VHH binders against FAS1 domain-containing protein YDR262W. Designs and how they scored, part 10

Target 1, 246 residues: FAS1 domain-containing protein YDR262W, of Saccharomyces cerevisiae (q12331)
Amino acid sequence: KNVVNLITFKDSNGKLHKRLAPEEIPPRLHNSQVNSYPLGYKGMRDFSRPAVNLDDILGTQQRKQQEFLAELSPLSLESKLSLVNEVQIFASYVRNDVETYNKVSDPNEDLIIIAPTNRAVSQLTLKPWQFPNNIDKLESDGATEKELDTAIQENISKFVRSHIVVYNDDKNSYKKVSPGCTLLQSIDFTESKKSDSETGGDILLKKEGEVYYVASSRDEKFHAVESIENGSNGVILMVDFTLVGP

## First folded at step 18 (VHH)

Design i1 (from j2 with H110Y)
Fold by ESMFold2, fold request of step 20:
Structure i1 (fold): chain B 246 residues (1-246), chain A 121 residues (1-121)
Amino acid sequence: as target 1 above (246 residues)
Amino acid sequence: QLQLVESGGGLVQPGGSLRLSCAASGFTFDDYAMAWVRQPHGKGLEYIATISGSGDSTYYRDSVKGRFTISRDNAKNTLYLQMNSLKPEDTAMYYCAVDKRYWHRTPLDYKGQGTQVTVSS
């Protein structure tokens, strides 16, 4: 006998019903039916799970109103990215990267997305599909369409993954450098490091007064966060620069 | 409405020089990377140089690197291409473009009418 977990809920008329717990619902792998259910295949977020809190990550004192507003955010980061006009180019790259899109849509993830604005991307001399693999050279050298598509997808994936942090309370997910300044690891950094014991990061986050700032750890050139969007599974920090470039 | 007007083309001998200009209006010029794109007769479009919105970063296709210089004046909403050591292979229609190639194989929809450069052909 294998036990299937059921939960009981009471509707608005007081009638008791039973349904499968969210973890008992198998994931759907067919693309044509990915979103046929109200909550998708990933189920519902555990409502007791705390929201991502930037002030905890920075070691600064939080305001209680911020925590309350984050708990009232019913939309996933996937939904928020799709609705924020200022980041639609970046959002399109996220939708193209299957593994990242799955994380952004997953109610059981906690993410910090550092989303470059449309201006930040539009001003780049090379667009994210063009680097670090040199697509012009590959075309000139006679690369097949398959080879080009692979190199382009690698470029887009690396760009997207350099802008997204998975928040976990493990010892290697972030490192507080000083009060109000924390070194973070993007997904790309985490997947590129040689050892799980390796520390460091590629993104600096700091708070000065009531304003948050982000920089690449390489150049330490801080840019103000222009706005913050809270979602059910994390937070979006909108910035007018890219963390990686040509 | 977006407008790009190229000028400065003409007939030159091999080894000569030309300076192309592009007057831009109807959009926030310094928000966008700009490009020079050329089309030799009977051939496809070729992006030969791009410059970042601020003007601090440039990129050149290998065929023109070292001979051509892209620049911009954001106060005047003007893009330039200095072309030196011109070769017959540089003969083409030259277009000023807003670089909106966010995806591979994006059609060229944000260009001017072009200016013809003919090197002794």
Scores: ipSAE 0.747, ipTM 0.906, lowest interface PAE 0.8, mean pLDDT 82
Fold by ESMFold2, fold request of step 20:
Structure i1 (fold): chain B 246 residues (1-246), chain A 121 residues (1-121)
Amino acid sequence: as target 1 above (246 residues)
Amino acid sequence: QLQLVESGGGLVQPGGSLRLSCAASGFTFDDYAMAWVRQPHGKGLEYIATISGSGDSTYYRDSVKGRFTISRDNAKNTLYLQMNSLKPEDTAMYYCAVDKRYWHRTPLDYKGQGTQVTVSS
């Protein structure tokens, strides 16, 4: 018979939800297999933690249909990032920054990834490995290959970390600045701030109508989010610009 | 098919000027930063100037900064290099390139046949 077993769970707000029973989900087939079944309960994310929701961050109302789809616990951001062809250059940078890649793969993280498209990266006069450390200058000054590789890795890591927010629902990761507009702190901003009392941010997120917009807080030039990919540990906002550049 | 066709090279005296052009086709020109790359005889390739896809940002290697100006016309799919105050050390084959150096030491995917610039008395 085509009867599907469901189990009931409560979110962190006490609301009851239903999902596929773990036995309805295929088991992992191999010890090196990437976990593609986030609804499995062994090693799974705390089920009471809801998915990252942009309307909650902005204080705007979300559609109930989208809320239900998020409750299906879609694939991890690591899986989603690898599947979105339009951001494959950025995804390759993320994989090259081991610390960040571990966060993107961690089911117990909550991330907002503002992923520049391949077009956005291709437009840059200097690619992310070339700034802010001036690689041309280091080469001309006789830097060793090890020194160059270190500087390049720092450049790539800073670029990647400027595009990723570790979300939490206290005031450490965001600050509402006006109705429908919120200031966010990237990983890079958080790692660079001088003290925990520093309250600024480097990324603006806003919603006007049904469209989300992102800007660097430095220039406040808003760009529309081209698409949104929901994952089990956060969300990917695809944008046709980079938050940092040469 | 992607094509890059350089022109405008030639023989010029020191202190002179020359304007290179590159006609591009077979791809969406304004999606990509473009570069001029030169190769002195018997030496490696050197990226000397880069311009963003929109044309609003440029970068120059120190050896040409202030003397060379990169520009583009996205309506004509054309890249330019204005070279002023030319020196004998500027003698090289000059190539137009799509800047796809997403990683350090990325091989040059495509350049045209090049245009020779020779600066001599």
Scores: ipSAE 0.737, ipTM 0.903, lowest interface PAE 0.8, mean pLDDT 82
Fold by ESMFold2, fold request of step 20:
Structure i1 (fold): chain B 246 residues (1-246), chain A 121 residues (1-121)
Amino acid sequence: as target 1 above (246 residues)
Amino acid sequence: QLQLVESGGGLVQPGGSLRLSCAASGFTFDDYAMAWVRQPHGKGLEYIATISGSGDSTYYRDSVKGRFTISRDNAKNTLYLQMNSLKPEDTAMYYCAVDKRYWHRTPLDYKGQGTQVTVSS
């Protein structure tokens, strides 16, 4: 189908105010970007890398591994996020975090994206730009627009990075708790740990029957995965809750 | 069509109480956090209280914390604001709003017509 055309959102019926990220991944020629980014002509995926397989990560059901690989999509996770209407708010936050956007667009990454639905975000008493830095307090204390923009960007980046796992970046950092249950590290967890020897994680993934479940390690309250979207560089698990909140 | 109808405003003396109501229709009420927003005469809009879609989480600005209580009844599609220990500086037009502030500086376009609260001797 067509690429979703994103222009601007403002919680209104027709009044423009807040601008969103560009409508497309900027295609770049091999020699066009200063500091050489991995995208473009030479960013093709290494064909020897297998697709992300949730059953392998969980240590279960080897028979389904063949069926999962046969469903491999040619579209990147960036493209898949743009096409899944149910996660468009989260997708807009991903585009706002340049480092994460680059990973989601990179054909040589392998990611698990735990994507909260629009409902999951819309029902939050504070939106991801409002926490953990208290933006209301900063405004009342006389923060400059530059200070506010920095705090807001930190909030959005932390929210996004708490929902994304790099599957094969350091396999020693994942801990299979039991068959069908694995402790994972989000990008935010990995960036916050003090050494590579730190074990643990912030996300639990389990499978019971044919259904996958996700929880924060803080409360261990499991929520069913509502749908799974496979992409060329990983998988999107759609959930009706957020892993971090106010 | 989305509709929000506020009621319950009026004239009260300092130290008094009021309970505001907001009837909602035309959208799935419990999918959205809801907010009370006030506008003192000649001033900008101020979000003073927000409640999650389920009603299990709330947020208050410091100026009203401890005095105001936001609640919702999802079976009746109704939002409430209990206002206690009212002060003259609480005088404002009060709006019920769907909290769609997914980005900083989002304009307030999902609100009702408002209900006036005047706190005066």
Scores: ipSAE 0.785, ipTM 0.922, lowest interface PAE 0.7, mean pLDDT 81
Fold by ESMFold2 at other seeds, fold request of step 20:
Structure i1 (fold): chain B 246 residues (1-246), chain A 121 residues (1-121)
Amino acid sequence: as target 1 above (246 residues)
Amino acid sequence: QLQLVESGGGLVQPGGSLRLSCAASGFTFDDYAMAWVRQPHGKGLEYIATISGSGDSTYYRDSVKGRFTISRDNAKNTLYLQMNSLKPEDTAMYYCAVDKRYWHRTPLDYKGQGTQVTVSS
């Protein structure tokens, strides 16, 4: 009855599951071609919009080399996520969340993606589709397949959106805690606010020396950023932990 | 080559205890959450306990919570399941598995051959 059978199938979202675990990137759930717009909308970044700069976010002294590297990053974060082998599980979850995927592909967004490594996800006792909605309990309570799919999608979307920050220089919605340490709001935090007067954030970013660190604001356990990938519409900070978990 | 070898099953009376072991090789053991999965005769597979790569976090299905304890020894690449207060409904083939369920309904491809646990008078 409440035992989940493990079989190979393709669901309505286009996910392909096989007996063998290929190194191949999961099939795209959707792409920019499906969401076609006039070329000037999707294919262009407003050149007046400055690149995301971590030192600006932290209030630390800028390095000219970092600004130069950002200017030389012609690929979108969507493209960069597809190419970073170490985060392909997370990238697959991003593709599954249509609204977030659209933001990651949008040349006029400015995003900070805190991307957990494959190792970080693989170590979790429950995978992102299993929490915070308790899927096992829903199945035992007789939830329909549609109700299960909805709850699973909510879980995946919440996980993805907890790892992505929309950064805008025009809005002072982020708070510097101290020199070199800033409190950020993930997409999930901003969508879950009880009121617009709610202040704070769920992500801490800091710099000590030349190393960047990230923590959940709830536990303040900082982890070093393992690598940084610059894209045309933001930056990917690769980390060996997840900001939310079971 | 990934290998998982379960042991420690057997016949026990209701209320008894067993300790299952799983020897793992061919992969970086502590990079992955591990799970115990059981299959009652003629029924589907059921994930009953999962433990994080570090061993710091665990999850249990309600039917075994409080009676079963999952643990791991990363120095020995070994996963354990301590089963106490066994009931007839715990009778099943028990498998050690690498938890690669990144999506719902992921087929179970990374398990051992299993060890039989039978709880009967």
Scores: ipSAE 0.742, ipTM 0.904, lowest interface PAE 0.8, mean pLDDT 81
Fold by ESMFold2, look of step 18:
Structure i1 (fold): chain B 246 residues (1-246), chain A 121 residues (1-121)
Amino acid sequence: as target 1 above (246 residues)
Amino acid sequence: QLQLVESGGGLVQPGGSLRLSCAASGFTFDDYAMAWVRQPHGKGLEYIATISGSGDSTYYRDSVKGRFTISRDNAKNTLYLQMNSLKPEDTAMYYCAVDKRYWHRTPLDYKGQGTQVTVSS
């Protein structure tokens, strides 16, 4: 039961707000020497940004206790992803995609990472570097080393980006289908989307009872989320399957 | 610890059939995709077939597709390769392997001792 103290205050317009108690906000020098701190102000999250909350995304009832527990998660998703032993194969693929890894490392980007377990990757007939570009075929057809490296990088990036959602409440990166069921857009879906009539998303998130489920929108086969890791800039949902495969 | 034991190789006439088996132990068999790889004399290793941990998905190199069938029995921790319509160019040492190629050009690890298949009149 980790709790966070909240204080009510009025602004100059008389409107009531809630904020963290001063003793839980990192101290700042009264004389404006803020850049002398080890991390500097650029390494800190804007504390006014709300934590990612799965029940808000699903349109179900929320509990304050869940919200406060998320606010007590000082580790970034970068840190969490590198420390969770069960997802280290996926984590290595994420680090290989520099653009996506920069988002995972950014304290002011909020992400939902649907992380396949090591088992989910290990059991695949083809590993993420082998599809959708057919690397065996490219080699047989005499592709240059540069062409192979490019195709492999595209494969890994597509796999990684198919498992990560950029949460942006203002831009509506998700669509609630019904209470307890929401359609999400992965980074890969968003980058592949044209400006035409392509709507929806590629990931379904569902809650039944106390359990969360994830499916590809393509097959709608739901799998239970095995664990949830909260970070300062989002959440990691561990699953024993991959959202894209050979 | 990890052990893979291949069997079922031998001499066979062109057009004939063989069934290879691989007994696996020392790891959680159904957590991993499994592969058959072969090495013709004096040549490098060639992955010819793979199968997912559950057995639901398979992949074949073009040279064996339609002639070879990979399968597994997870209750018995056993991998199989049914080889039909055998040709002289199928002559090789055949190995069972755990497919841990998470990156391009990963060296082969966790293969058995092999079983020789020779296709000759």
Scores: ipSAE 0.774, ipTM 0.917, lowest interface PAE 0.7, mean pLDDT 82

Design i1 (from j2 with H110Y)
Fold by ESMFold2 at other seeds, fold request of step 20:
Structure i1 (fold): chain B 246 residues (1-246), chain A 121 residues (1-121)
Amino acid sequence: as target 1 above (246 residues)
Amino acid sequence: QLQLVESGGGLVQPGGSLRLSCAASGFTFDDYAMAWVRQPHGKGLEYIATISGSGDSTYYRDSVKGRFTISRDNAKNTLYLQMNSLKPEDTAMYYCAVDKRYWHRTPLDYKGQGTQVTVSS
């Protein structure tokens, strides 16, 4: 009865497509039987790369605990997103953005995913496909199907990419604001800035006591992280709000 | 089981006002954005207003903006639509809906039975 997970993506012609998620492809059953199915081999992470450590990013003293948790998690963030029922709407949007999905599945990436809960999305006045491009207005103005699909894809991609940080310890991708508070750059922020020397960010990460907090840099309203899922290529911080909205 | 019951419709002259209500039960009301959707006779469905789960944010289609006001009372699990400066073009069946349109072209499956609004002189 296993639910088939499909991935929606846009090709070079702008058409949306669906395909099986990697976990839906069975591995080879016997070494003496050769078939034409894709092999189930997964690339291995470079063992010299340390796991994403939130306390290192914040400059706090909890590094030992986080390193242990990361080392015990063999599953990619893609697999972890599929398992966390509370974020399945967001996970479906991630699967829709092929570039982001590929990063989430890549063992040599280091990501921080700030995953809004199903409630956080469900309560929004407009859903992520409806903003910032005003889809209702485009429909009323007679936009073509391709123009609508492009605007919708841009909306979903921007939403997803506003919630994911590519951590790169050897690049200037984050800035400590104060002890225990660090400014991060989402993928969306990084793609929109004019130069690599420009500093700043759109996401604040803070730790107070044993609790992590996240805010948009625009309003600085901190929300507690409800849970942390550690994966082989990063961490998922589950939050009950969205970093961007209508 | 999820239930939405609309009320407050009726016959009104152009320029008049009506207040629609929707009683909700069977789900966690404040977890969801809510919407008013209308259907003129023989025409398609039109989402005209939505409101966030908390009630702090609203959206209106241009045809009703400035004339209609959506609101909610989460303590009473009730959604409202204040309709002012009514026009004959506002004549329609009005539905209360849970806004579960996570993808474009999602069918309207979570609505009440509707309440008729008729604007005629």
Scores: ipSAE 0.791, ipTM 0.925, lowest interface PAE 0.6, mean pLDDT 82
Fold by ESMFold2 at other seeds, fold request of step 20:
Structure i1 (fold): chain B 246 residues (1-246), chain A 121 residues (1-121)
Amino acid sequence: as target 1 above (246 residues)
Amino acid sequence: QLQLVESGGGLVQPGGSLRLSCAASGFTFDDYAMAWVRQPHGKGLEYIATISGSGDSTYYRDSVKGRFTISRDNAKNTLYLQMNSLKPEDTAMYYCAVDKRYWHRTPLDYKGQGTQVTVSS
């Protein structure tokens, strides 16, 4: 008699579903074969992997209601990002950075996306493709089209990667500064540091009462998070400012 | 509907000054960076100055830096360009624009009809 173990989960609409337990899913295959697996495991999150929890990151008492809502997040951050009208300019930059877009689409990543609103980007005196490499000066100095395209891509990627945190439960991912305030490392910070032993960061996340706040570590000017979108592979914190600028 | 109306252009001698104005309507003015863009006769468009939505940050192309000053009055939905020490090469049609260049090579679609500045003896 063939018996399979099922686990029960609740989707965002409150409906209960059953799926195969992780032990019923075949052992992990070599990366080259994941795309062809007929069960579709590459498109499903490993449910033993805990959801991103902002209160755990902040070192505050974990809230049962927040954990419950995170478990009701069947859509990926890629899907959520495409649906939030207020951040569509930022979303377009994310899609342009292939390496980062792959992470946003990966159900087995855990990300915190600090998504600037369309207003936050639209009001910048220079747009993300224009800094920190000065594209105007490169053009005037006779840079080749290849050099220009590379510099522009570096600018966009740096902007995108400065707003996204890969969440890990190790000491190199974040450092609690005080109760309710944590220093985080963006992807850009992580890729720019010289060793994994560096424990600094470029993003501050704070909670005061029931409101979350975000700041650059450089100026420590906190801005309220305007909304939170929970996804299967992380969270989106919508903010009215950019973490890096001209 | 978005409207941008430039004014203040004219004929001026080298070394002179002009102040351009742009009245904006049909959109939330302080949500957007604004720009002055010029087009010399028979030549391409050139973004010469931009200002952030709040007005706290500005950028100037080197050819006008120190001579031109961009400013905005968000209470009046008005953009300004103070042009000093004018040179013959500043002769161009000047446009007020909403800076929506979210990508390199974005075409200029959000501008007024322009005001002519002619610097000649």
Scores: ipSAE 0.780, ipTM 0.920, lowest interface PAE 0.7, mean pLDDT 82
Fold by ESMFold2 at other seeds, look of step 18:
Structure i1 (fold): chain B 246 residues (1-246), chain A 121 residues (1-121)
Amino acid sequence: as target 1 above (246 residues)
Amino acid sequence: QLQLVESGGGLVQPGGSLRLSCAASGFTFDDYAMAWVRQPHGKGLEYIATISGSGDSTYYRDSVKGRFTISRDNAKNTLYLQMNSLKPEDTAMYYCAVDKRYWHRTPLDYKGQGTQVTVSS
């Protein structure tokens, strides 16, 4: 009979959970890195930290749940993004922003990635490299190649960071608006704050029935999450719209 | 097979108007932003207008803003450009394009054959 070692851990709310012992979790294998050892943040996760749970973030109670909360998610969000064909354009932008990509591959981060589909990006009047810095105007004003590259990189980074939330256990980074509806802060929102005392957020997450919905806080136009991918360091919510645009 | 066919070009006097059309087939038209791109003879390509997949958002280059109107009819898979107050500087080959410029230096690979617009006395 197969016997697995389970350990008990306490989440940020004081609830006890069971999960696989660290030695029972297999090392990650990755075909795209044949003959290469992993670099960066692909080490072992601190298993005292519970997995990101959208229902905890929303403040909704689950009706009936198994005692076993430990979900075996051996792949990081970095790996999951590379495998989800429907978000390959967004994934390419994430890889371009090295600082954010390092967070996505860090096993001790907890992220919510709201990943726009290829359709969501393809239908934009301006692509993420073209706004908010007006690249057409910079070119017509005689900007150097270096000035253009910097402005373009800032545009792409702002777009990427507007779609990624770093979950913090202290709960100061998000605010429950009502049962089943929570205001979140993207990385871009937190980096753009005018002061540390500023509260609020730029992303609304809600659950109606068994379906999750996402909106920009600016227009509150909710779109259904089309799929959810769980990784070792968070979740990917696939959506058919972008949270920021021209 | 993706196909874009532009029409409606011609010779027109300064101050005149033209309406360009682009028939699209072989792809899901409303999944993509569409663009009008022009190329004056012997010069580079210039993106002059784009429209979102739904048609709810538009963007115009400053040189045509207020004179040109991009629109689309997703039921007919057709893109339009209404050009008013035409100037000799608007003389160019006009292309209908699927806007796949996900990176700054993306080549223009998804365009039609073009339709010539000539503005002269």
Scores: ipSAE 0.755, ipTM 0.909, lowest interface PAE 0.7, mean pLDDT 82

